# VHH binders against Rho GTPase-activating protein SYDE2 (SYDE2), part 11

Target 1, 120 residues: Rho GTPase-activating protein SYDE2 (SYDE2), of Homo sapiens (Human) (q5vt97r660to779)
Amino acid sequence: IDAFRHYSFSDQPKCSQYISGLMSVHFYGAEDLKPPRIDSKDVFCAIQVDSVNKARTALLTCRTTFLDMDHTFNIEIENAQHLKLVVFSWEPTPRKNRVCCHGTVVLPTLFRVTKTHQLA
Below, E stands for the ipSAE of ESMFold2; O stands for the ipSAE of OpenDDE; V2 stands for 0.75 times the mean of E and O plus 0.25 times the DockQ between their complexes.

## First folded at step 4 (VHH)

Design t5 (from b6 with V103T D104G S105D G106Y; framework vhh_brivekimig_d4)
Fold by ESMFold2-Fast, scan of step 4:
Structure t5 (fold): chain B 120 residues (1-120), chain A 123 residues (1-123)
Amino acid sequence: as target 1 above (120 residues)
Amino acid sequence: EVQLVESGGGVVQPGGSLRLSCAASGFTFSSYWMSWVRQAPGKGPEWVSSISSGGDYTLYADSVKGRFTISRDNSKNTLYLQMNSLRPEDTALYYCAKEYVETGDYTYTFDYSSQGTLVTVSS
């Protein structure tokens, strides 16, 4: 059901600062991704602000464990605390996608993805 | 409860055009990304297009890019798909879908429990 249990990023805030304005987030790719299924290698990336989806990519083909991309998300945020970049796997069955990896930052800190979720 | 009612499907010749509509109710339409998903006979569902809550960001599958245009009217709670240069491969049941992310489980889903609208492209 929940297949990501070995590695996680914290979604707990470290400070109570809020930020508002226009933000550009540059995403250069991901490595060490584990495809969700052998017959489905499609993924997509989303940027979330306080758990609300603000932008996403189209479906991308994951080449082995590597996603090479150069995407920029331009988003408007208001009184935000969390920025999250999430890679979702596309399942062959409809209506569900699973996280390949994610990273969470507490605004106004730098965004960095250093760990990944692995299918168990 | 969430209700999505598609319309506008029909039979069209290759190269023709159709405009699909989706009337939404039971949720704050202007707060959610919306998508079109299709299912061809004997095949699994295929994502077609998505549009942001404000309509300022659109995404298309490579197979429809340049031919289809997604749009929305938040004042009417309605989603649209303009389909041009239709091909036999576009024959499918088309569903509109409300996108959402389940925060605790980090899951992303499409809600398209409606009956859809049938598009047939045949000579």
Scores: ipSAE 0.013, ipTM 0.336, lowest interface PAE 7.7, mean pLDDT 68

Design t6 (from b6 with V103T D104G G106F; framework vhh_brivekimig_d4)
Fold by ESMFold2-Fast, scan of step 4:
Structure t6 (fold): chain B 120 residues (1-120), chain A 123 residues (1-123)
Amino acid sequence: as target 1 above (120 residues)
Amino acid sequence: EVQLVESGGGVVQPGGSLRLSCAASGFTFSSYWMSWVRQAPGKGPEWVSSISSGGDYTLYADSVKGRFTISRDNSKNTLYLQMNSLRPEDTALYYCAKEYVETGSFTYTFDYSSQGTLVTVSS
């Protein structure tokens, strides 16, 4: 946290402001993905508003260290405060109630987020 | 405890149709994204389709686009998958799944520990 370099996704500060309406989020891809011992892996991207899934992509093939895509999410939001884009790798566990995925890009902190992601 | 009970599977010929149902309980169904996940014999799980909490946003795997339709009835806590133009490669055990992000771990997970419903497409 750095007060002089605190950035927001929109004009700030709006202490009581919430955003409603149609939002279009354009995603161009991800770099520096670090899979374990695999040549390629299925991944997907999710867009979350206030920690709730609003949209996600279908499974996409990740080619070792990068994800190339050109996708626009069109979502309708009500009284929204935060937006997150999360990249996940598909790690199946057959009938075990779990698919392990990780990788995060937080849009409100774009100027402070590295593009390094790890595939688990 | 989350409970998901699938039904509607069966044996059908190529080109046929089936409608799967999933009865959900133990959580606020209308607040969560829901998915269908399938697993063919000897293969890993494959995500098939997802639907938003309100039913206004849907996603499909490329292999099923134009053939399958996901829907939900929040008043009945029920998820559906209408499967048309079925192909032999659609043969799999189909699971209803609750989607969520596991807090504190950055893990996106599917709760599909139910028995599933078997769909067999053969002549």
Scores: ipSAE 0.013, ipTM 0.286, lowest interface PAE 8.0, mean pLDDT 67

Design t7 (from b6 with D104G S105D G106L; framework vhh_brivekimig_d4)
Fold by ESMFold2-Fast, scan of step 4:
Structure t7 (fold): chain B 120 residues (1-120), chain A 123 residues (1-123)
Amino acid sequence: as target 1 above (120 residues)
Amino acid sequence: EVQLVESGGGVVQPGGSLRLSCAASGFTFSSYWMSWVRQAPGKGPEWVSSISSGGDYTLYADSVKGRFTISRDNSKNTLYLQMNSLRPEDTALYYCAKEYVEVGDLTYTFDYSSQGTLVTVSS
């Protein structure tokens, strides 16, 4: 799911071993989804930072094995290491939702930042 | 033990309003996303709305967006659902639910083991 890899920072992080600040994560869609059953069409996407649920989408209609969307998560993070994107299938009964697919993005570390490009 | 006690349901005319409340106990309320789930007669559960642990993010099903407002008061361990412009299609038992990702199995759970509160919209 290449779309899960797209993100940008909306604010400059504090000086720390891990990343802190406001982050915008752009989710353009998902491909090659493996829903639990062919009749399971409703899914939602959750974003977790270091195992804490920070945001999720509303229920979205999934067309077979792909999901078209254009969603931005705006989250505040503090000394974070990992972003995890997970797509869950809605299972009304029982109450537990199943995982369709997931992707994990490791946040950049800022141990040493050197500005190597400039805009004219 | 997670305890969720819903209240505020009743009978209302189409176009009317109701405010539902959910008193939570048995867990650290301020640490969890909370939601409202409803079940209409003869149908399965339908997700209605969710709110983040701090109240900064809210989500709504398309069928209720613009009419319902979810909110929470972490100092009182209470979840609310303000329902405006009610329609006959909104008739259902409404449950509040704790959203939870179970460690180790990657299961997303809506924990709503309570009896719910009945909302009837009749003409």
Scores: ipSAE 0.277, ipTM 0.686, lowest interface PAE 2.9, mean pLDDT 73

Design t8 (from b6 with V103E D104G G106I T107E; framework vhh_brivekimig_d4)
Fold by ESMFold2-Fast, scan of step 4:
Structure t8 (fold): chain B 120 residues (1-120), chain A 123 residues (1-123)
Amino acid sequence: as target 1 above (120 residues)
Amino acid sequence: EVQLVESGGGVVQPGGSLRLSCAASGFTFSSYWMSWVRQAPGKGPEWVSSISSGGDYTLYADSVKGRFTISRDNSKNTLYLQMNSLRPEDTALYYCAKEYVEEGSIEYTFDYSSQGTLVTVSS
């Protein structure tokens, strides 16, 4: 089970420095999804920076192990070190949503940001 | 210290409208997803709506789609819920919640909302 198998990154840190600015993250989809419950119909994807939710997709129907999507997250980051993409199974009860899969990226020092840091 | 203060609840007739507000302090409001959660008398909590940190994405429960609108003003650290075409089933205590993620799950917590605001829809 690795929904980010074709998008996975090294678990070794590539850089220990932090970055700030506006970032666009393009997500093409996931495969080999295994929802926690077979009766789960809906999922959503979230992008987290240092364990803080920055953006989320709308609810998506996942009936197979493949999620075909084409979504861009526009986020503002400040002094960030790690970026994580997480796929959640949706539940009507707001107490908990279960994680189906996640992928993590260590932000490199030399990564280009597109704008100066400012709130929209 | 995280603090959320809800307001705007009241008694309204079926078909009426109300606008709820949530004033946030003690954290960087513009960095977090925010949600509205309600709890009807004798029932467990029900998620109503969520909005992304920048306001670009919104989600709604099927029971409120087309009737409720979530919005935020990051310059005022305030979250809103515009409720139209209210029904008796919308009667509940409404809570403003800051989302958080724990390893292995995401949870909508009441830890950042203590009071709530009561909405009663009756004829």
Scores: ipSAE 0.005, ipTM 0.165, lowest interface PAE 10.8, mean pLDDT 66

Design t9 (framework vhh_brivekimig_d4)
Fold by ESMFold2-Fast, scan of step 4:
Structure t9 (fold): chain B 120 residues (1-120), chain A 124 residues (1-124)
Amino acid sequence: as target 1 above (120 residues)
Amino acid sequence: EVQLVESGGGVVQPGGSLRLSCAASGFTFSSYWMSWVRQAPGKGPEWVSSISSGGDYTLYADSVKGRFTISRDNSKNTLYLQMNSLRPEDTALYYCAKEYVEVDSGYTYTFDYSSQGTLVTVSS
């Protein structure tokens, strides 16, 4: 039960400590989502580089714990170290949308995805 | 202090058009994604559209695709929503919102929108 169903990214190593350039991130879905409310059905996926929001999807309907999609993010990054892909729930009062799942990719090395179920 | 002031709402017939504006102050407008959120009478808030900080990436709810256009002018700290082919179901109070991530508050995605909004009524 992975936080992300499938994640594909370029695995070519960079020589510099930080990564700069155009990056393509393919998101194929998410499993085992933990929405803050059991009746939460709308989610969105955001991509963040060093804690800055670079791109996100529109609102997507999921089957409580399962999101199936095929989406490519094309983002431009400068001197970046970390990339996070985060699924948030859309709430009835959308001032604070909570994390359903996330993964982090360490950019200066070969890419690896780590999963977490919830950020405290 | 973040301030967002919406304007441009009104009464229009089905098929008509309106342009909403949002004047932003108290933060670096050009650094943040911005959105429009609406609330119809008796309903919860519905996300309508979002635009990236540079204006080069836009998102729309399925209900408004092809009819609404979001845009921004970073030199004027202003967000816009051009609404065409309006339908009765578009009747709502429209809010502009600043999007950001609150890392220290448990990692939440936040839509900071105004308390006022601008009313759009589509009626025959």
Scores: ipSAE 0.354, ipTM 0.723, lowest interface PAE 2.4, mean pLDDT 75

Design u13 (from b6 with S53G G54S D56S L59Y E102N V103P T107E; framework vhh_brivekimig_d4)
Fold by ESMFold2-Fast, scan of step 4:
Structure u13 (fold): chain B 120 residues (1-120), chain A 123 residues (1-123)
Amino acid sequence: as target 1 above (120 residues)
Amino acid sequence: EVQLVESGGGVVQPGGSLRLSCAASGFTFSSYWMSWVRQAPGKGPEWVSSISGSGSYTYYADSVKGRFTISRDNSKNTLYLQMNSLRPEDTALYYCAKEYVNPDSGEYTFDYSSQGTLVTVSS
């Protein structure tokens, strides 16, 4: 099965202007994720705009090098400059959910992946 | 169809080294975790080591930690196991395995229907 994503950067000049309106973000998957061998991990994906949570997916079971997703976030943004996509591991205990992967988009011109962690 | 061909086994003295290779075909090699599994004569299979598709994450059985190193070359569709400080208890048939997850249950298992490569550590 050939379900994975690639990350790229824009060659165009970085824009410093804010964006407003309705935005659709299509999420097709994540790769290089690994739960501990002994334990399967449930994960969920969240979208943040300027550090505020706007939406998340339902729980997904991950025990491969990738998540195969076909999820669309429809969000309303106002004067937004940064969009962050975060994959969290779900914890059934009192512990906080751990970040498995995140990427930041500077609106409108740049997407980057800043950190990827093991599912723990 | 998935094909895995192991090589590099042989007879070595205790304290010796061997490097095993596994040539993979029939699937997108870089997208799957790969593992080494061994089976000593008269015993059940024992998991030895696993490596992520990117090669960034590795896991080892406690019995081999610090002695064995798993690696891969995605440009050649090849998996490796470098075995150092070999012991008589490392004597086994070694199998290259494709790790897969059942999408309904989340259970993972190994696809290693190959012939394996024999490693004998003589005393």
Scores: ipSAE 0.000, ipTM 0.111, lowest interface PAE 15.2, mean pLDDT 67

Design u14 (framework vhh_brivekimig_d4)
Fold by ESMFold2-Fast, scan of step 4:
Structure u14 (fold): chain B 120 residues (1-120), chain A 122 residues (1-122)
Amino acid sequence: as target 1 above (120 residues)
Amino acid sequence: EVQLVESGGGVVQPGGSLRLSCAASGFTFSSYWMSWVRQAPGKGPEWVSSISGSGSYTYYADSVKGRFTISRDNSKNTLYLQMNSLRPEDTALYYCAKEYIEDSGTYEFDWSSQGTLVTVSS
């Protein structure tokens, strides 16, 4: 069973390998997340384009392995090859001089986007 | 090497305001998300706020939403936190943190600075 539900990127018609334009990613939720740490159920989501963070959510409460949300990310991309949506479990205890958030789920690394019509 | 220098902390009465600054160097400031993280006496670190590289997206912890405003000036390589309506519960060392992503895809905040102390007392 797949990690994310109710997200979609159109594969038809097939887009070029390099993707450019405005993209709206509507995220309804996630399932099959690895359990967060026993004493922490805070998570957040981030969108990465070619390994660069473009957007993220505030901290959210996770119900064991289920995250229920209704969030839309609006991002501008140019000549992008890979998009990832990552859900992180928040770990407030630092390692050395950093706070570590562990990645729990990653979406497929290549998406196809349907060109959006101009609305008048 | 990444360097972050916080300033602007001090002692203030409940209901007061303070503005924190973080001077950044050693990396392309406008390309990275920046965050404020605080650590209250005897507690672990708590994330406070984050801002995207361009400044277009901002996110806040529920405990500070509506009271604190994060901003940045990419021409000066400086991150700011405007803190209004301060409460005794806001007393903490405040750290400026740069986003750090390991090869494993783990999202992290990286800080090595001294922080700046904010004390809210009556």
Scores: ipSAE 0.000, ipTM 0.187, lowest interface PAE 11.0, mean pLDDT 66

Design u2 (from b6 with W33F; framework vhh_brivekimig_d4)
Fold by ESMFold2-Fast, scan of step 4:
Structure u2 (fold): chain B 120 residues (1-120), chain A 123 residues (1-123)
Amino acid sequence: as target 1 above (120 residues)
Amino acid sequence: EVQLVESGGGVVQPGGSLRLSCAASGFTFSSYFMSWVRQAPGKGPEWVSSISSGGDYTLYADSVKGRFTISRDNSKNTLYLQMNSLRPEDTALYYCAKEYVEVDSGTYTFDYSSQGTLVTVSS
């Protein structure tokens, strides 16, 4: 289930022009999460640009609804075509070096990019 | 071929310090998030800390926040973990890991070796 689809995303058609610069992505939470396993305890959220991981949260306690998270990702992008916001379930057993994907939301390439401060 | 070689583990007393190192080769180290993952005897893997590809920010598990410091030197393809105020519950095999998304499955992968470096916090 794509709980993120309930939050505002651009409904504009995808553009073939690529974007470059510094971007701020504000993540406020997720709703109606269904973990892939009943024993899933922890989740984390990642920002991916063209399938490359650019930022993520620390592990968060798995809950059906996250509306109390105010997290900002500051990322540098170059010739980017797609942004994805993905929630992963931490699955240490029986998998030893993989985290199972929980949900995915793909952002269109056509939207405003705001330059952000990058010192940390 | 991706190679990650951990070192710096050992036996310390509670309250002691250790510095772990991880020498990476076989991939473009500066392009990936890097992590430390530990596994205590009889338990599953526990994520400890991560650092962004450029070192711009760091993430820590609540259990180690304020005690451990992750850092990297991209010119030397080396990842570090400075461990202070060690506790018996920090006893584990410590693995450095490359974080990436698998193209086919879309899964988030912590790619680490089976070797690790052993940290024992003794009496």
Scores: ipSAE 0.358, ipTM 0.734, lowest interface PAE 2.2, mean pLDDT 74

Design u3 (from b6 with S31D S52D; framework vhh_brivekimig_d4; at its last look DockQ between E and O 0.09; V2 from the best seeds 0.00; counts 0 for: pae E 9.7 > 2, unsure alone 64.7 < 65, placed apart)
Fold by OpenDDE, look of step 5:
Structure u3 (fold): chain B 120 residues (1-120), chain A 123 residues (1-123)
Amino acid sequence: as target 1 above (120 residues)
Amino acid sequence: EVQLVESGGGVVQPGGSLRLSCAASGFTFSDYWMSWVRQAPGKGPEWVSSIDSGGDYTLYADSVKGRFTISRDNSKNTLYLQMNSLRPEDTALYYCAKEYVEVDSGTYTFDYSSQGTLVTVSS
């Protein structure tokens, strides 16, 4: 959807407004994943609000460029601007998580239009 | 310096129970997600369970769901893992891990203990 876009971690969209409240996010999946390098193919999705990790999924097996998901998160936000979704691949050695894909939503802009949005 | 010290491991028969503890120091414990990871002989590290900063949200590997319970006491800077209905395949060195996000890169990462506590399930 238009409000959801891919960007680099160092280049966040600028926003001058803030929103607060309880936000419910349901994940259906993630597309265009860069596959994990390790044999285990273990990935997980992290939900970040203004660079703060608010929630994440358990490890999931990534077999294709599409990650099928069925997760709902209720997240309390305060003076928030950005919602970021990041899919990581777990590498136990050397204890690193690699980015498989990510996207961002500018929350104030999104909720100015309507309170309910389909993000994927 | 971040320190994580596990305890509670031992030898138990199949079907038995153990409770692991992890004493944390060197950081604000209540600000971080925590995890348990295990490594069985001849295998790579396996994620077991995670818990959010406040202890309100927990995650489990499919292999331990319904048998293991992760919890924390932020007032004591301690992480716990209650392990019930233990199986031989649960035999492993269990590590406590601190989860955190690197601010600059946005990378979600783990700090593991260097010692671990050994759990042996054998008849």
Scores: ipSAE 0.038, ipTM 0.484, lowest interface PAE 4.1, mean pLDDT 82
Fold by ESMFold2, look of step 5:
Structure u3 (fold): chain B 120 residues (1-120), chain A 123 residues (1-123)
Amino acid sequence: as target 1 above (120 residues)
Amino acid sequence: EVQLVESGGGVVQPGGSLRLSCAASGFTFSDYWMSWVRQAPGKGPEWVSSIDSGGDYTLYADSVKGRFTISRDNSKNTLYLQMNSLRPEDTALYYCAKEYVEVDSGTYTFDYSSQGTLVTVSS
């Protein structure tokens, strides 16, 4: 069984510049989360570059609308312009995970004028 | 092109052991969570186990917890499943998969490129 489903960035500003290289992303934490259900307190973070997933974290414990973590992603990027980071509630059985929050960064803007962004 | 090649299946008696292997190519293996999924005769697909990209965190379905052990060797691009104390209900076609989550829906998506390896547990 082979199934592919990808999120499109069609709702976001397009950028004509693309970035390639090795990138380290430090994720310090998140605020204003949609809390996990009472029977699933664990969360994880997934990183997507240009509508494909690259990596996800180990499970992290979240009890409130606040997540305090210190996690580093090391990602090879080729001809990329968008970084999306999504925090999901983890389901211990095979089921749909629920989005707790997300954010998107336009990479050329980050490397041109803005200090290094870390998703909260 | 993602390619996953399973091996190590076979016929064993109840209580026996098997070790499955999955050779991966066509992607940076060390960047991805990997999973084992099985499909028993007359049943739908069932998630069995997952392991994070570094091999530090493992997850198991309740039906296999304590009996199966997932592992990986990133230097060899290989995923493993050690299966102990096998039961007749473990009979299935076993697939390894590159795991990712659809960001907009939160739904798991698996990338299968092979036909799996058959495990039969019978007397």
Scores: ipSAE 0.005, ipTM 0.217, lowest interface PAE 9.7, mean pLDDT 64
Fold by ESMFold2-Fast, scan of step 4:
Order: sequence, then structure tokens, then C-alpha cells
Structure u3 (fold): chain B 120 residues (1-120), chain A 123 residues (1-123)
Amino acid sequence: as target 1 above (120 residues)
Amino acid sequence: EVQLVESGGGVVQPGGSLRLSCAASGFTFSDYWMSWVRQAPGKGPEWVSSIDSGGDYTLYADSVKGRFTISRDNSKNTLYLQMNSLRPEDTALYYCAKEYVEVDSGTYTFDYSSQGTLVTVSS
């Protein structure tokens, strides 16, 4: 059963600040992004939990410093302390092997957990 | 140390199908998101598709949605791209890429193979 997937000794919850369960994060868009030097730039949004990438959008075209989107991320989290929503600019150069960040939004708290990983 | 070896490219007529494979080594394949990126002759690289570490969540560029299917076999350390209803504009070198976040910089990184596999769609 899924209750046994919980924790190794190093992953066990040590205080009530750590959160586990299913979570929905709704993203309405971004403003005041770093100005693009050229007319348009492909971007994408990623959601990270404790520096691990959990989900991202497909590439979107951003023609100004404003990104208009309406997207919901459904993610499963374990022993999470911190969520981060990041907007990245796409730069698919094999020799560079990187995507540059436009900006970040830190999610302060989880208000709702729809499912827990703990066995009753 | 990261090695990605693509295969399965070839010449096909419009409307045809091809299945690409990418054999990965030098890292824990099952821990990373993986993607396909292509570069058409004389053009810059274009992201095609991505798949999460477990194979449950997939993303597609609008130009290939409904025609291409990305999948993975973590027991074989292999990434796949099933390409159906191929069009002349799908002609490109196709690269396998490992996705990750660099902790210190917060930068999202795509580690590409230097090899690629050539897909030519010609009538």
C-alpha cells in the first residue's frame, strides 16, 4: 500500500513545518520580467519543491515584460518546506547547455493539502 | 561523463512514421526529466517534447502535438520519440537532452548530445 512509501530514516518528518500531500498551484501570469533585448523570447514556467523540479509548462512566446497565462500545476509533495515558481527564458544552445531565468516567485505557504502520505 | 546516444533517424515520405531512441549513461536516468530538441537545416534549435522522471507527465510543442509521443523505459535507461504523420517541416537533426536545475544559480539546464539523429521527410 502507498503508506509504506513514506520515509527512510533521513526523510522522516521532524516537525510540523514539513508538508506532504497532493497540491494544486494556480498561476495567473507574471509582470515586471527582465526586458527582452529582441522583440520576442520563448519562456516557460517551472515549479520547484526544495530545489527539485516537479512540473513545468510548454514553451510560451513572451513579447513584452508581461507573461499572460492561466495554468494549474498538480503536484505530489513529500516533506516539503519551500515552493518556488520560476519563469525561464529558452536558450537551447547545445554548447551552452542552459536556460536563463527571467524572474522568480516564492510561494510563502501551503493553505490546503488534499491528501496525506501518513497511515491512519 | 553524461552520454546520450540517439538512433532511429532516416528518410521517410510525408505521412510516414519513425521511432527515435536515446540510450543514456553516466547518470541516474530515472531521477531526471528528459527532452527531445531538434535543429532544422539553417535554423536554430527548437524544443519538441519533454517527459518527467516517472514517465507520467508529458509536454509537447504545438507544432508536434497530436502527432508525436514521448516515452521512456527507466529499466533500460532509454528515451523514445514516436513520430507519426511526418511533414517536410519535421526534417531536422534530433537531439536527446537531460533537464535539471543548477542548485546555486537556479538555472534550468538542458544537457545535449553532440551526436543527434537525422530525420529527413521528403516527397
Scores: ipSAE 0.338, ipTM 0.722, lowest interface PAE 2.6, mean pLDDT 74
ESMFold2 (binder alone), look of step 5: mean pLDDT 78; pTM 0.781

Design u6 (from b6 with S53G G54S D56S; framework vhh_brivekimig_d4)
Fold by ESMFold2-Fast, scan of step 4:
Structure u6 (fold): chain B 120 residues (1-120), chain A 123 residues (1-123)
Amino acid sequence: as target 1 above (120 residues)
Amino acid sequence: EVQLVESGGGVVQPGGSLRLSCAASGFTFSSYWMSWVRQAPGKGPEWVSSISGSGSYTLYADSVKGRFTISRDNSKNTLYLQMNSLRPEDTALYYCAKEYVEVDSGTYTFDYSSQGTLVTVSS
C-alpha cells in the first residue's frame, strides 16, 4: 500500500514558522517497489526531523513490490520545519543500501512526496 | 576512522545468558543509532536490534523480542546486548554496527566490525 497517495501536496511551503510538540506519524505502507529479485527484500523505514534521525522501524520484509505495515511514530519535535519519511532497501552486502522512496513534510502545513529511487 | 570492537561471546548451554559489549571510537557515539547484526554459519546477515543515539528508542527482531535487551553507555562509548533464554538457533557471529543514513543521496549503510564475537549455544 502506497503511504503517500492520500496526502495533500504542494511544491512550495506556505508557512515559514517553526512548530514544537508531540507529533504522531502514521505509516501504512508502500507499493511500486521494485526488488532486485522476484523473492523478497528487507527494508527499513526512517523518520527524520530537520535532517536528524528521530525514529525508524525494524527490518520489514517487502514481498514482490509491496510493503504492508501499520505503524505509528510518536516523536518530540522542537522548532521543526521539515519531516522526512524514507524507505530504504537493505542489501546483504554490508555498507550498501538503496532508497526505495522518500517524502518530505513541511511543518506545520504541507506534505510533499519526492521519488528518488525505485527497487529494480 | 570508525572502530568497533566486540567482546563477550562464548559457549553457553540452551537457556543460558551472555552479555555482549562493543567499544566504539572514531565518531561521536551519542549522535548515531547503533545496531547488533548476526551471521550464522552458511547464512546471510540478520539484523537483531537497534538503539537510538539517546537510548530513548529500541527496536528488536521478532526472533529475539522478550529475550534480548539492547542498551548503551554514552559516557563510555559502549554498546551492550544482554541475551537471555538462549537457543541453539542464536548461534552466530555477532557484529556491532554503526548506522549511517544519508537521505538526500539515497544511502543507508552499516559499518560492521569484521572481527565480530562468536556465540555458540550448545550442550
Scores: ipSAE 0.011, ipTM 0.245, lowest interface PAE 9.2, mean pLDDT 67

